# VHH binders against StAR-related lipid transfer protein 4 (Stard4): the designs that were tried, part 29

Target 1, 199 residues: StAR-related lipid transfer protein 4 (Stard4), of Mus musculus (Mouse) (q99jv5)
Amino acid sequence: ASISTKLQNTLIQYHSIKEDEWRVAKKVKDVTVWRKPSEEFNGYLYKAQGVMDDVVNNVIDHIRPGPWRLDWDRLMTSLDVLEHFEENCCVMRYTTAGQLLNIISPREFVDFSYTVGYEEGLLSCGVSVEWSETRPEFVRGYNHPCGWFCVPLKDSPSQSLLTGYIQTDLRGMIPQSAVDTAMASTLANFYSDLRKGLR
Key: E = the ipSAE of ESMFold2; O = the ipSAE of OpenDDE; V2 = 0.75 times the mean of E and O plus 0.25 times the DockQ between their complexes.

## First folded at step 22 (VHH; framework vhh_8k46_1)

Design GG3 (from FF6 with S54H; at its last look DockQ between E and O 0.85; V2 from the best seeds 0.83)
Fold by OpenDDE, look of step 22:
Structure GG3 (fold): chain B 199 residues (1-199), chain A 125 residues (1-125)
Amino acid sequence: as target 1 above (199 residues)
Amino acid sequence: AVQLQASGGGFVQPGGSLRLSCAASGFQFRNYAMGWFRQAPGKEREFVSAITNHGGSTYYADSVKGRFTISRDNSKNTVYLQMNSLRAEDTATYYCARGFTFQWGSTYEVYFHYWGQGTQVTVSS
């Protein structure tokens, strides 16, 4: 099987995890973040969910590698597509700003990205590749299989349900408490920023 | 532009040895997994061997295990395939390939997306 197929199947499995296996990490007005221990690394798999006031295609276009992500995502400081493949696949390199007053220094990620149809919506998913080149101003992070499910609401087709699964190894020397706080906040802010970007 | 130039092919008797080389250019070699594929006339291209970008893991088709050895020299942007105990069924055009290394838990996997020009290997008495 291709990497895209494996990645898709992995995310579908995450999306099938029973509700009672998740624990609430953060709950704000318009988004809930859950977590459970990851099977991929010594950390957590996060689940985030919220309703977006836009159609699936537009929501995913803002999330997937493209010209719009940098416009709204305050955490992302750069984005470059390194390789283009067929069938909505690419390898991208992106950087993130420091967090928690720079307790978490800036990170760099190199990810395989794949977007595909899922039910009446879309799945945009990704996983980091091994990448030897480093820049001193960034710590190399690693994304285990991650992705965003976006499906239209049954009763309101102009709105969509956005569900994310994130399990990021920030690496470096960071207190675990800081990692936990940062991940929950990042995911909550992701929805807030995206909502602003879709306006 | 990405280029993969394979060399080292030729004619050899059964039981003989060959060493293939693939010179890479047009990209940062150390970031990519490298591999070898082969295709015989009338057959599909098949996987032969792979090595991760950091060189920590190697993979082989069952048909070549114990006989072939893949290695890389990142300082020379070159990947090698040492082929020993060659058999008639090893006759094929051999292709060098570039790909990416992924970590799944504690294991590494490689996936290829670009192939260079082939070099012919003929094993015959």
Scores: ipSAE 0.878, ipTM 0.926, lowest interface PAE 0.4, mean pLDDT 95
Fold by ESMFold2, look of step 22:
Structure GG3 (fold): chain B 199 residues (1-199), chain A 125 residues (1-125)
Amino acid sequence: as target 1 above (199 residues)
Amino acid sequence: AVQLQASGGGFVQPGGSLRLSCAASGFQFRNYAMGWFRQAPGKEREFVSAITNHGGSTYYADSVKGRFTISRDNSKNTVYLQMNSLRAEDTATYYCARGFTFQWGSTYEVYFHYWGQGTQVTVSS
């Protein structure tokens, strides 16, 4: 069994979770964020959904590891690809800015990333790797299985429906209220920032 | 370039012992999980053992539990397989492997993506 297959199957399972299991965490304009308890760690699995005014391939190309991500994602402060395996999978190291006046200090993640077809669109998913090397200016976080489903809108094939599943263990000593505020707001801001990046 | 050089194979009688070594180069060894696979003629390559990047967890195929011990020395970029109480069915080419450690719920799992050159182990009278 490959990690890619296990990761893909896990995200497909999340995408099948019934609507009544989710609790709304935030609604901003045309983006909704929900959450439910995570089965992977003591925290939450977040779901976000919104429409993008672009085709699937371009939307996913701006999300997956690549040259565009740092141009639009204000939270992400660096991105390095550490290992290339296939065109559609890699291990990357990225960092995030401090949040809430550094109540959440800058974080570092080392993630396995995998992009694959899903229905008429794409799934770009990831999970953190246990990586021994650390840097003192960052707190090492851990992303449990996460990903973005992007499919064309049936009525408007030049548009896409983008649905994300995120469960990040930020580690360190952070008040839970700060974690909750940061996660829901970050997901909503992700959509607005991505839209600006797509023009 | 990533290289995994397995050594320490040889001919041994049943009940004997061998210690395999795998010297790693071309990458930061401490960041990766390591493991051993084996392949006998006419059979598929099979998992033998794994050790996480930090060395805190070890895993064994049922057929080798209690007889084989995996270990690593991050200062020497080397992973070892101590094989005791060897049996004829342990005869195979043994391959060192590199992988990643993932936390999956409350457990750690290792997934491999690179296999090095093998070393032959022959157990017979």
Scores: ipSAE 0.776, ipTM 0.873, lowest interface PAE 0.7, mean pLDDT 91
ESMFold2 (binder alone), look of step 22: mean pLDDT 84; pTM 0.843

Design GG4 (from EE2 with T28N; at its last look DockQ between E and O 0.84; V2 from the best seeds 0.82)
Fold by OpenDDE, look of step 22:
Structure GG4 (fold): chain B 199 residues (1-199), chain A 125 residues (1-125)
Amino acid sequence: as target 1 above (199 residues)
Amino acid sequence: AVQLQASGGGFVQPGGSLRLSCAASGFNFRNYAMGWFRQAPGKEREFVSAITNSGGSTYYADSVKGRFTISRDNSKNTVYLQMNSLRAEDTATYYCARGFTFQWGSTYEVYFHYWGQGTQVTVSS
């Protein structure tokens, strides 16, 4: 319960960061990705934002740990819920495909996940746990506090504003330029894939 | 099924020592933080000590700092609590707990979600 609260509060703080602190990393037609230096690790905190043509509950259901994420997210290759807790909390293990022609080899993450109401919408957030068990085919990555805010548009309740904060330590031996490119592209593709999944 | 079996409790005089053990089974011990809690009659369960999954960090309640030492042996799936300089106020049922280790910046924190059966510790002259 205490970790959920801490995680939620941390994400709310990220969501309160002033616009002038962000720098555009990638801008495509329907999504913008920003970044700023992370306070959690030697890397970047990314902000992504885009409008989804669906209601909040359905958008978050596709994002949060569940049966639907693997159907649309091309980057995610497996997802297992290791432990389920009350109040929309769980620990999950998931893997990601290689990126940039496998310059970034496949990764594995073990994350605590928490979904909670936020304003008129929802916040789905997570953070990695320390996990000793590894598989040789995957490099263990680490997600510092991250999450997705999803709120209905005031002038169009059938649409939602989806805002993500991501700060992932991919770890391993990767050129920083590759990491930067991969993160921006991943977030842009996330929105594109999700939009396709919601159709 | 997850099991945490605590042992080593008993009667001891003030100033004495006890060593508690908790044998874990039903899960990969190395993946989890471990800890100790205690509950005295009429009081709420309180945190005593914690150790991260790697053993790299330990934590103690202020009331036991300098007197208690937590350790773990991952090869034996066991966590220990060495209790020295015991006081009457240490009298309680002690519970072993399983949790997760989180990295927050350069620090680590542990959070617990599962407790085993307790072992009674009684400190009395």
Scores: ipSAE 0.878, ipTM 0.927, lowest interface PAE 0.4, mean pLDDT 95
Fold by ESMFold2, look of step 22:
Formats: C-alpha cells, structure tokens, sequence
Structure GG4 (fold): chain B 199 residues (1-199), chain A 125 residues (1-125)
C-alpha cells in the first residue's frame, strides 16, 4: 500500500477515537487540547480543536507547506520543500525555535506531507521521514502520524472547524514536564497565531 | 535530474551468480532507502529487496531470501544486489528503486516512489 493511504487512514482512525479516551490537557478561550497515550511511541497523542473565521481552503493553505506558513507560525523558523511528488504531496524540512529558555533546544524535522479531501473539507497530514543528513545546531525530532482536519462549521459555512492530531517525539534529554507543557502550549498558540495570520 | 542506472545483468546458467549495481545521481543518496524490483514478461513488477538509508535494516522477498544480498556504498552513491544460486524464475528485468524509510511504532518501513532504468537478467541453459 502507499504511504499516503496508510497515513490518511491512520488519521481518520484517530478522528474516530471515543470522547471518553481523551483527557483535557489545556483550554484557552474556545480552543481545547486533549491527550491520550500514543500507540506509536512512549509519549502522548494530542488532539486540539477550535473554530477559524475562514473557509477550509484558506485555513489549510496556511497550514500545509506553502508560502504563508512562515509568515504567521512564530515557532517555525525555516521551511524548505525538498521534493514535490504531486500537487498535494511533498517532503519538507523545517526547524523550530527553542522553547522554555532553551530547555527544549531548536529542532529540525523532515516530513512527508499529504493533503486530501475529507467530507466537505480537507485533511492535511504528515509523518517524519528517516533522513540521515543532520545539522549540529538542531536536534532531529520525529513526527509520528499527525494531521489537521478542517471542515465547514455546521451552521456557519463561512467558518471552519479545525481539529488537529499531533504526536511529536522531540528526542534528546528533556524533562517530561517540559515536554507536556510545550506540547499543550504549542497547540493553543498555533490557533492564536493562525487566527492572526488569516486577518 | 534524478537518475538510477542499473547494470550488471546478463546471461547465466542455473546455479550461477550475478552482481547488479545501481548508480545514483541527482540527489543526496545517503538520505534515501534503496531497493530492487523485477518484472518478468507477462507478470506484474514485484518487490525483491530493500535497504534503509543507514544500511541498518534489509528486507527480502521470500522467493529470494538466502540467495540474494542487498548492500550499499554511500561513498559511491551505489546500491548492489548480489544474486547467488540463480534459477530460471529469476529471469526478469531488474529495476533499482528509491524510497523513504518511515518509523511506524517500533518498526521501520520503506515506501518507494522512483524506479530507474532496468537491466536484464536471463537464467537458462
């Protein structure tokens, strides 16, 4: 089978996980972040959900690899598309800023990215690639299957419901409490920063 | 441009050996998984072998286990297939392939996206 199909099916399965399996990790205004133990690594699968004041295509175009991502995402410090396979598939390399006074030092990821239709909206999903080339100023992290579902809001189709599933292995020697704090805060800040970028 | 040039095919008798080479260019070889596929006339292309970018894991189709060995030399941008104890059913065009290695849980999987020019292997007497 293709990696695209396996990735898509994995994210659809996450989107079907029953509510009672999730525990709330953070709430900021209308954004809720939940978590549950990951099946992919010794860590957590995070879920985030919130409403965006824009249509699905524009929301996803600001998330997927493209010209707007670095304009709004304060955590992401660089992004290079290394390969395009089709208009909706690529491999990209990106870096993130240090967090918590550099307790979490800057990271580098090399991810396969795939965007596809989902109900009346889109799913943009990804997973890291094993990539031998490294740079000493970054710790190489690994994203296990992750993605963003974006569908028109039921009674306000000019708005979108954005739901994310994230399970990042940050690697390195990081206190677990720092990992937990960073993951929940990053997801809440993602929504705030994206809303500003869509204005 | 990305190129994969397979070579080393030829005519051998059953029980013989061949060593295929695949020279890669146009990309940073050490970042990619590599593999071999084959296609006999009238049959679909089938997986033969794979090797991860680090060389730490190798995989073989059941039909070739114990007879074929995949290896790579990152300094020469080349992947090899040593084929021993060749049989008539090994007759095919052999293609080298480029892919990515992914971690799924505790396992590694290779997914291919590019196949190069093939080299013919014919086993008969």
Amino acid sequence: as target 1 above (199 residues)
Amino acid sequence: AVQLQASGGGFVQPGGSLRLSCAASGFNFRNYAMGWFRQAPGKEREFVSAITNSGGSTYYADSVKGRFTISRDNSKNTVYLQMNSLRAEDTATYYCARGFTFQWGSTYEVYFHYWGQGTQVTVSS
Scores: ipSAE 0.757, ipTM 0.865, lowest interface PAE 0.8, mean pLDDT 91
ESMFold2 (binder alone), look of step 22: mean pLDDT 83; pTM 0.825

Design GG5 (from FF6 with V110I; at its last read DockQ between E and O 0.86; V2 from the best seeds 0.86)
Fold by ESMFold2, last read:
Structure GG5 (fold): chain B 199 residues (1-199), chain A 125 residues (1-125)
Amino acid sequence: as target 1 above (199 residues)
Amino acid sequence: AVQLQASGGGFVQPGGSLRLSCAASGFQFRNYAMGWFRQAPGKEREFVSAITNSGGSTYYADSVKGRFTISRDNSKNTVYLQMNSLRAEDTATYYCARGFTFQWGSTYEIYFHYWGQGTQVTVSS
């Protein structure tokens, strides 16, 4: 089996987790963030869900590796494609800004990214690669299997339902409460910033 | 361009030894997992051995375990396969391969995406 197939199947498994296994971590208008303990590392698997006022292809085109991501995602500070394999998969390196008054210093991730059809929409998913090269200005983090499901909203062809599963090991020495605060807030801000970027 | 050039094959009697080398160019070698595959005529390409990007873990097909040793030298951009106690069934074209190491829970997995030029190993009298 390919890494793409394993990654896709893992995200579909997360998307099947029953609602009573999740605990609400944050609610803002039109976005809910939940979490549950991760099975991949000592931390949490986060789920986020909200409606986007755009069609699936445009929403996912703004999330997947590509020219739009740095325009709207205020957390992401750089994005380099290190390997292209197919139109729908690559390895990318990206960096994030410091958070919580730099209690969480800037991070760097190297991720395999794969986008594929899911029902009437798309799944864009990823997982970090063990990458030996590091840079001293960043802490190397690790994304365990993660991704975004985007499907058309029933009876509303101009809207999409966007559901994310995020499983990030920020690494380094960070208080756990700071990690939990940053993850929930980052997901809520992701939706707000993406909505603004789609206008 | 990415290139993987395997060498060191040849003819050898059963019980003999060979050392294969694979010279890599066109990419930052230290970031990638490396491995060896082989293909005998009329058979599918099969996994032989792999080594993680760091060199911290090595993997072997059951048929070669204890006889073959994979290693890498990041200063020379080269991966090696030391083959001892060779048998007739080891006869094949050997290819080196490039891949990525992933952590999946508590285990590491290597997935390959590029295979280089092969070198022939023939084990016969």
Scores: ipSAE 0.807, ipTM 0.894, lowest interface PAE 0.6, mean pLDDT 92
Fold by OpenDDE, fold request of step 23:
Structure GG5 (fold): chain B 199 residues (1-199), chain A 125 residues (1-125)
Amino acid sequence: as target 1 above (199 residues)
Amino acid sequence: AVQLQASGGGFVQPGGSLRLSCAASGFQFRNYAMGWFRQAPGKEREFVSAITNSGGSTYYADSVKGRFTISRDNSKNTVYLQMNSLRAEDTATYYCARGFTFQWGSTYEIYFHYWGQGTQVTVSS
């Protein structure tokens, strides 16, 4: 599908953004989160990076739509693949738990997902689809082009570098400060949870 | 099973009008973008028109702008193509298509992945 190519190219562009354009949003021992204003919506594009103690294929298999993501990702409360396409493409529907003591109520996303080779590693990327169906218990969010790059470390093939680009419009009426806090924490927790899941 | 049943084709004189309908079943119609394509003998299938899932945005090929109008009725699971001022070059088999609507910044884009059966439109004096 032509959308997969566009999505891939978009993420590659994000991955080429110079370091000086990013501002640190959160830094913990094993992961750093940066942000810059998004060109897609009135919000931020986040960059997250950390080293994973596992090979690329296993890391991406845990991230991409599949049977493992729901097992380790504490934020995700449901995951359904709505449609499969060729060449590692699908449309999935997933929900997230409320955050910040439900200041951010549960969200639902419907995303196109695409996984493709990138250098010696993989890129798993996605973008939300406009979806008219509503459920009262969820607010519909929208992921602008997002993705995870995972490449092996040259000096340690058993490890990989995981870099994420996330720009999520949570929609609804949420204070921006809450959104900022939630996004930074979510990304940090993502790495923590993933590391636990890979054990 | 997903089904797209197009109808409304036929014979019409130049300058005449036709209204195509596509009845959808087997999926939640309101969640998908819909569109029309056409293919003339010896030619490639070409885009004609599209409408987002909400109906908020419509798109047209340059060759049909101002003459064709796409619309949808989500309560009837049907997408329509009103074709006015028909020309001989509009002669083709018309196909109904299903796709996804994406938001890119402030714009919407549609990508199609499923096509139904065709209905023949013949414009001739």
Scores: ipSAE 0.901, ipTM 0.941, lowest interface PAE 0.4, mean pLDDT 96
ESMFold2, look of step 22: ipSAE 0.781; ipTM 0.878
ESMFold2 (binder alone), look of step 22: mean pLDDT 84; pTM 0.837
OpenDDE, look of step 22: ipSAE 0.876; ipTM 0.926
ESMFold2, fold request of step 23: ipSAE 0.802, 0.798, 0.788; ipTM 0.890, 0.890, 0.884
ESMFold2 (binder alone), fold request of step 23: mean pLDDT 84, 85, 84; pTM 0.839, 0.843, 0.838
OpenDDE, fold request of step 23: ipSAE 0.901, 0.900; ipTM 0.941, 0.941
ESMFold2, last read: ipSAE 0.799, 0.791; ipTM 0.891, 0.888
ESMFold2 (binder alone), last read: mean pLDDT 85, 84, 84; pTM 0.841, 0.838, 0.840
OpenDDE, last read: ipSAE 0.897, 0.899, 0.899; ipTM 0.939, 0.940, 0.941

Design GG6 (from FF6 with Y32W; at its last look DockQ between E and O 0.81; V2 from the best seeds 0.74)
Fold by OpenDDE, look of step 22:
Structure GG6 (fold): chain B 199 residues (1-199), chain A 125 residues (1-125)
Amino acid sequence: as target 1 above (199 residues)
Amino acid sequence: AVQLQASGGGFVQPGGSLRLSCAASGFQFRNWAMGWFRQAPGKEREFVSAITNSGGSTYYADSVKGRFTISRDNSKNTVYLQMNSLRAEDTATYYCARGFTFQWGSTYEVYFHYWGQGTQVTVSS
């Protein structure tokens, strides 16, 4: 219960960061990705934002741990819920495909996940937990506090504004330039894939 | 099914020592933080001690710091609580707990969600 609150508050703080602190990392037609140095690790905190043509509940249902994430997210190759806790809380394990022609080998994450109401919408957030068990085919990554804010558009309730904050330590032996490229592209592709999944 | 079986409780005089053990089963022990809680009659359950999944970090309530020592043996799926210099106020039912560890910045934190059966510790002259 306490970790949920801490995680929520942390994400709210990220969501309150002033615009001038962000630098554009990638801009495509329907999504913008920003970054700033992370306070949590030697890397970047990314901000991504785009409009989704669907209601908040459906958007978040596709993002949060559940049966639908694997259907649309091309980067995610497996997803298992390891433990259920209180309402809308769980620990999940998931894997990601290799990226950049396998310069970035497949990763595995074990994350605490929490979804809660936020304003007129929802916040789905998470943070990695320490997990000793490893599989040789995957490098263990670590997500510092991450999350997705989804709120309805004021002028169009059938659409939602989706804002993500991601700060992932991929770990392993990866050139920093590859990490930077991969993170920006991953976030852009996330929106594209999600839009396809919501159709 | 997850099981946590605490043992080692008993009667002891003030200043005495006890060593509690908690045998875990039904899950991959090495992946989880472990801890001890206690509850005295008419009082709320309170935190006593915690140890991260790797054993690299330990935590103690102020009331037991310097007197109690938590440890774990992942090969035996067991967590221990060495209790020295016991006091009357340490009298309680002690519960083993399972939780998870995560790194927050440069620190590690543990959070608990499951408690096993308790073992009674009575400190009395």
Scores: ipSAE 0.856, ipTM 0.914, lowest interface PAE 0.5, mean pLDDT 95
Fold by ESMFold2, look of step 22:
Formats: structure tokens, C-alpha cells, sequence
Structure GG6 (fold): chain B 199 residues (1-199), chain A 125 residues (1-125)
């Protein structure tokens, strides 16, 4: 099958994982973060969930590769679309700032990105590609299958429920406690920064 | 624009050899997986061989294993197919292709999305 179909089906599988397989990692305001061991690498699959005060299309348009991402995402320091395939598929390269007083140095990712319909909403998902070009300023990381489900909130259709699945191999020699702290901080800041960007 | 130009086809007798070349332009060659497909008259296009962007992994259809060798030269933006011990059933138009390399757990997979112009290989006594 196509990479798009394989990626989509993988994210739908994650979205079907039963509640008792997850462990709560953090709660900040109305955002909950869970984790479980990843099946893709020696690390964790993180799940995050929270309500956004906007409709699905606008929320996802601010997350997917596009003109808005660098306006609100303060962790992301650059984003380049390297190849377009269709309106909903691309290969992108992005970089992230140093974290935890640069204990985690800046990272670079090269990802395949795919956005598709899911129930009454959207799924925007991605996975890293092998990419030979590197830059010495960055450590090349690797995103295992990841994505964001966004559906209308049943009792308040001007709001959306945003659920993310993230499993990032930051690579390099980073203490595990730093990895765990960075993931929790990244997910908390993601929701906060996105909400500000939607205003 | 992305261009893949295959060359080196021709007429050979059974047991002979040919080396195909595919010159690539319009993209950063070293970042992409490359491969070869073929299509005989009246048949569907079939996979022949693939090589990852790094050149660290190569893949072959069962029908060509041990006879064909894929290689790449990133300094020349070129992928090659060395075809030895050619048989009549190898007669086809050969196409080079570009794809992605992904890692899924412990394995690498290549997914193709672009096929260039072909070169004819004819194996007949």
C-alpha cells in the first residue's frame, strides 16, 4: 500500500488503544498528557488531549505545514516544504530550539506529512524520512508515526477536541530524565501557544 | 523539473550483459531512494531493484537476484543497473524511479512515486 495509507492506519490504531494501557504523565489546566511504551523504538508514545476554541479546519490549518506554523509555534525555529506531492501531502524540514538550557541541543527533522479526513474532522499525520543532507548546527531527530486528530466537540460545535500522538526519537546522547521533561514541556507549550495563535 | 533519463539499452544475445544508467536532475539526488522497474509488451510494470538514499541497502526481485546489481554515484546524480546473464524473459522497457526510504522498526522500506522515461532492452538470439 501507499505510505499515506500505512501512516493513516497506524494513527487510527493508536487512537483505538484502550484507556487502561495509558499512564497519565501530566495535567496542565484542561490538557492531559499520557504515555505508554512505544512499539517503534526504545522510548514512549505520548498522547495529549485538550479542547480548542476554534473549528477543526482552522485548528488543523495552524498545525499542518503551512503559512501559520512559525507564527505561533515558539519551539519551531524554521520550516521548509522540500517537496509537494498533492495539496495534502509534502516532505518538510523543520528545526527546533534548544531545550532545558540547551541540554537538548537544536534538532532537525525531515518528515513526510499527510492530512486527511477523519469522521467529522481531520487527521494531520507524519513520519520522518531518511534524508542524507545534514547540517552541523542540528542533531537529526526522527519522528516515528505521529499525528493530530481534530474533531468537533459534540455539545459545542464551534470548539474542537484536539488529540495528538507523538513519538520522537531525539537521537544523540541525552539523559532519559531530560527527554521525559522535554516531551512534557513541549506538549504543554504546544497547546498554550496554539491557543494564542488562534486568537 | 524532476527528470530521470534512462540509457544503455540495446540488443544482446542470451547470456550477455548490459549496464543501464539513469541520469537524474531537478532534485537533490542524494536524499532519495532510487530503483528500476520494467515492462514487457502486454504485461504490467514490475519491480526490478531498489537502492536506498545512503546506498546502504539494496533490494531485488527474485527473478533477477544474483544476475543484476544496482548501484549509485551521488557525485554524478546517477543510478546504475548492471545486468548479467541476460535471458529472453528480461526483454522489456526499463524505467528508473525515485522514492522515499522510511524506517519501520528494524527494517527499511522504499515507496516509489515517480518513473522516468525508459530504455529498451532486447535479449534474443
Amino acid sequence: as target 1 above (199 residues)
Amino acid sequence: AVQLQASGGGFVQPGGSLRLSCAASGFQFRNWAMGWFRQAPGKEREFVSAITNSGGSTYYADSVKGRFTISRDNSKNTVYLQMNSLRAEDTATYYCARGFTFQWGSTYEVYFHYWGQGTQVTVSS
Scores: ipSAE 0.587, ipTM 0.809, lowest interface PAE 1.4, mean pLDDT 90
ESMFold2 (binder alone), look of step 22: mean pLDDT 83; pTM 0.823

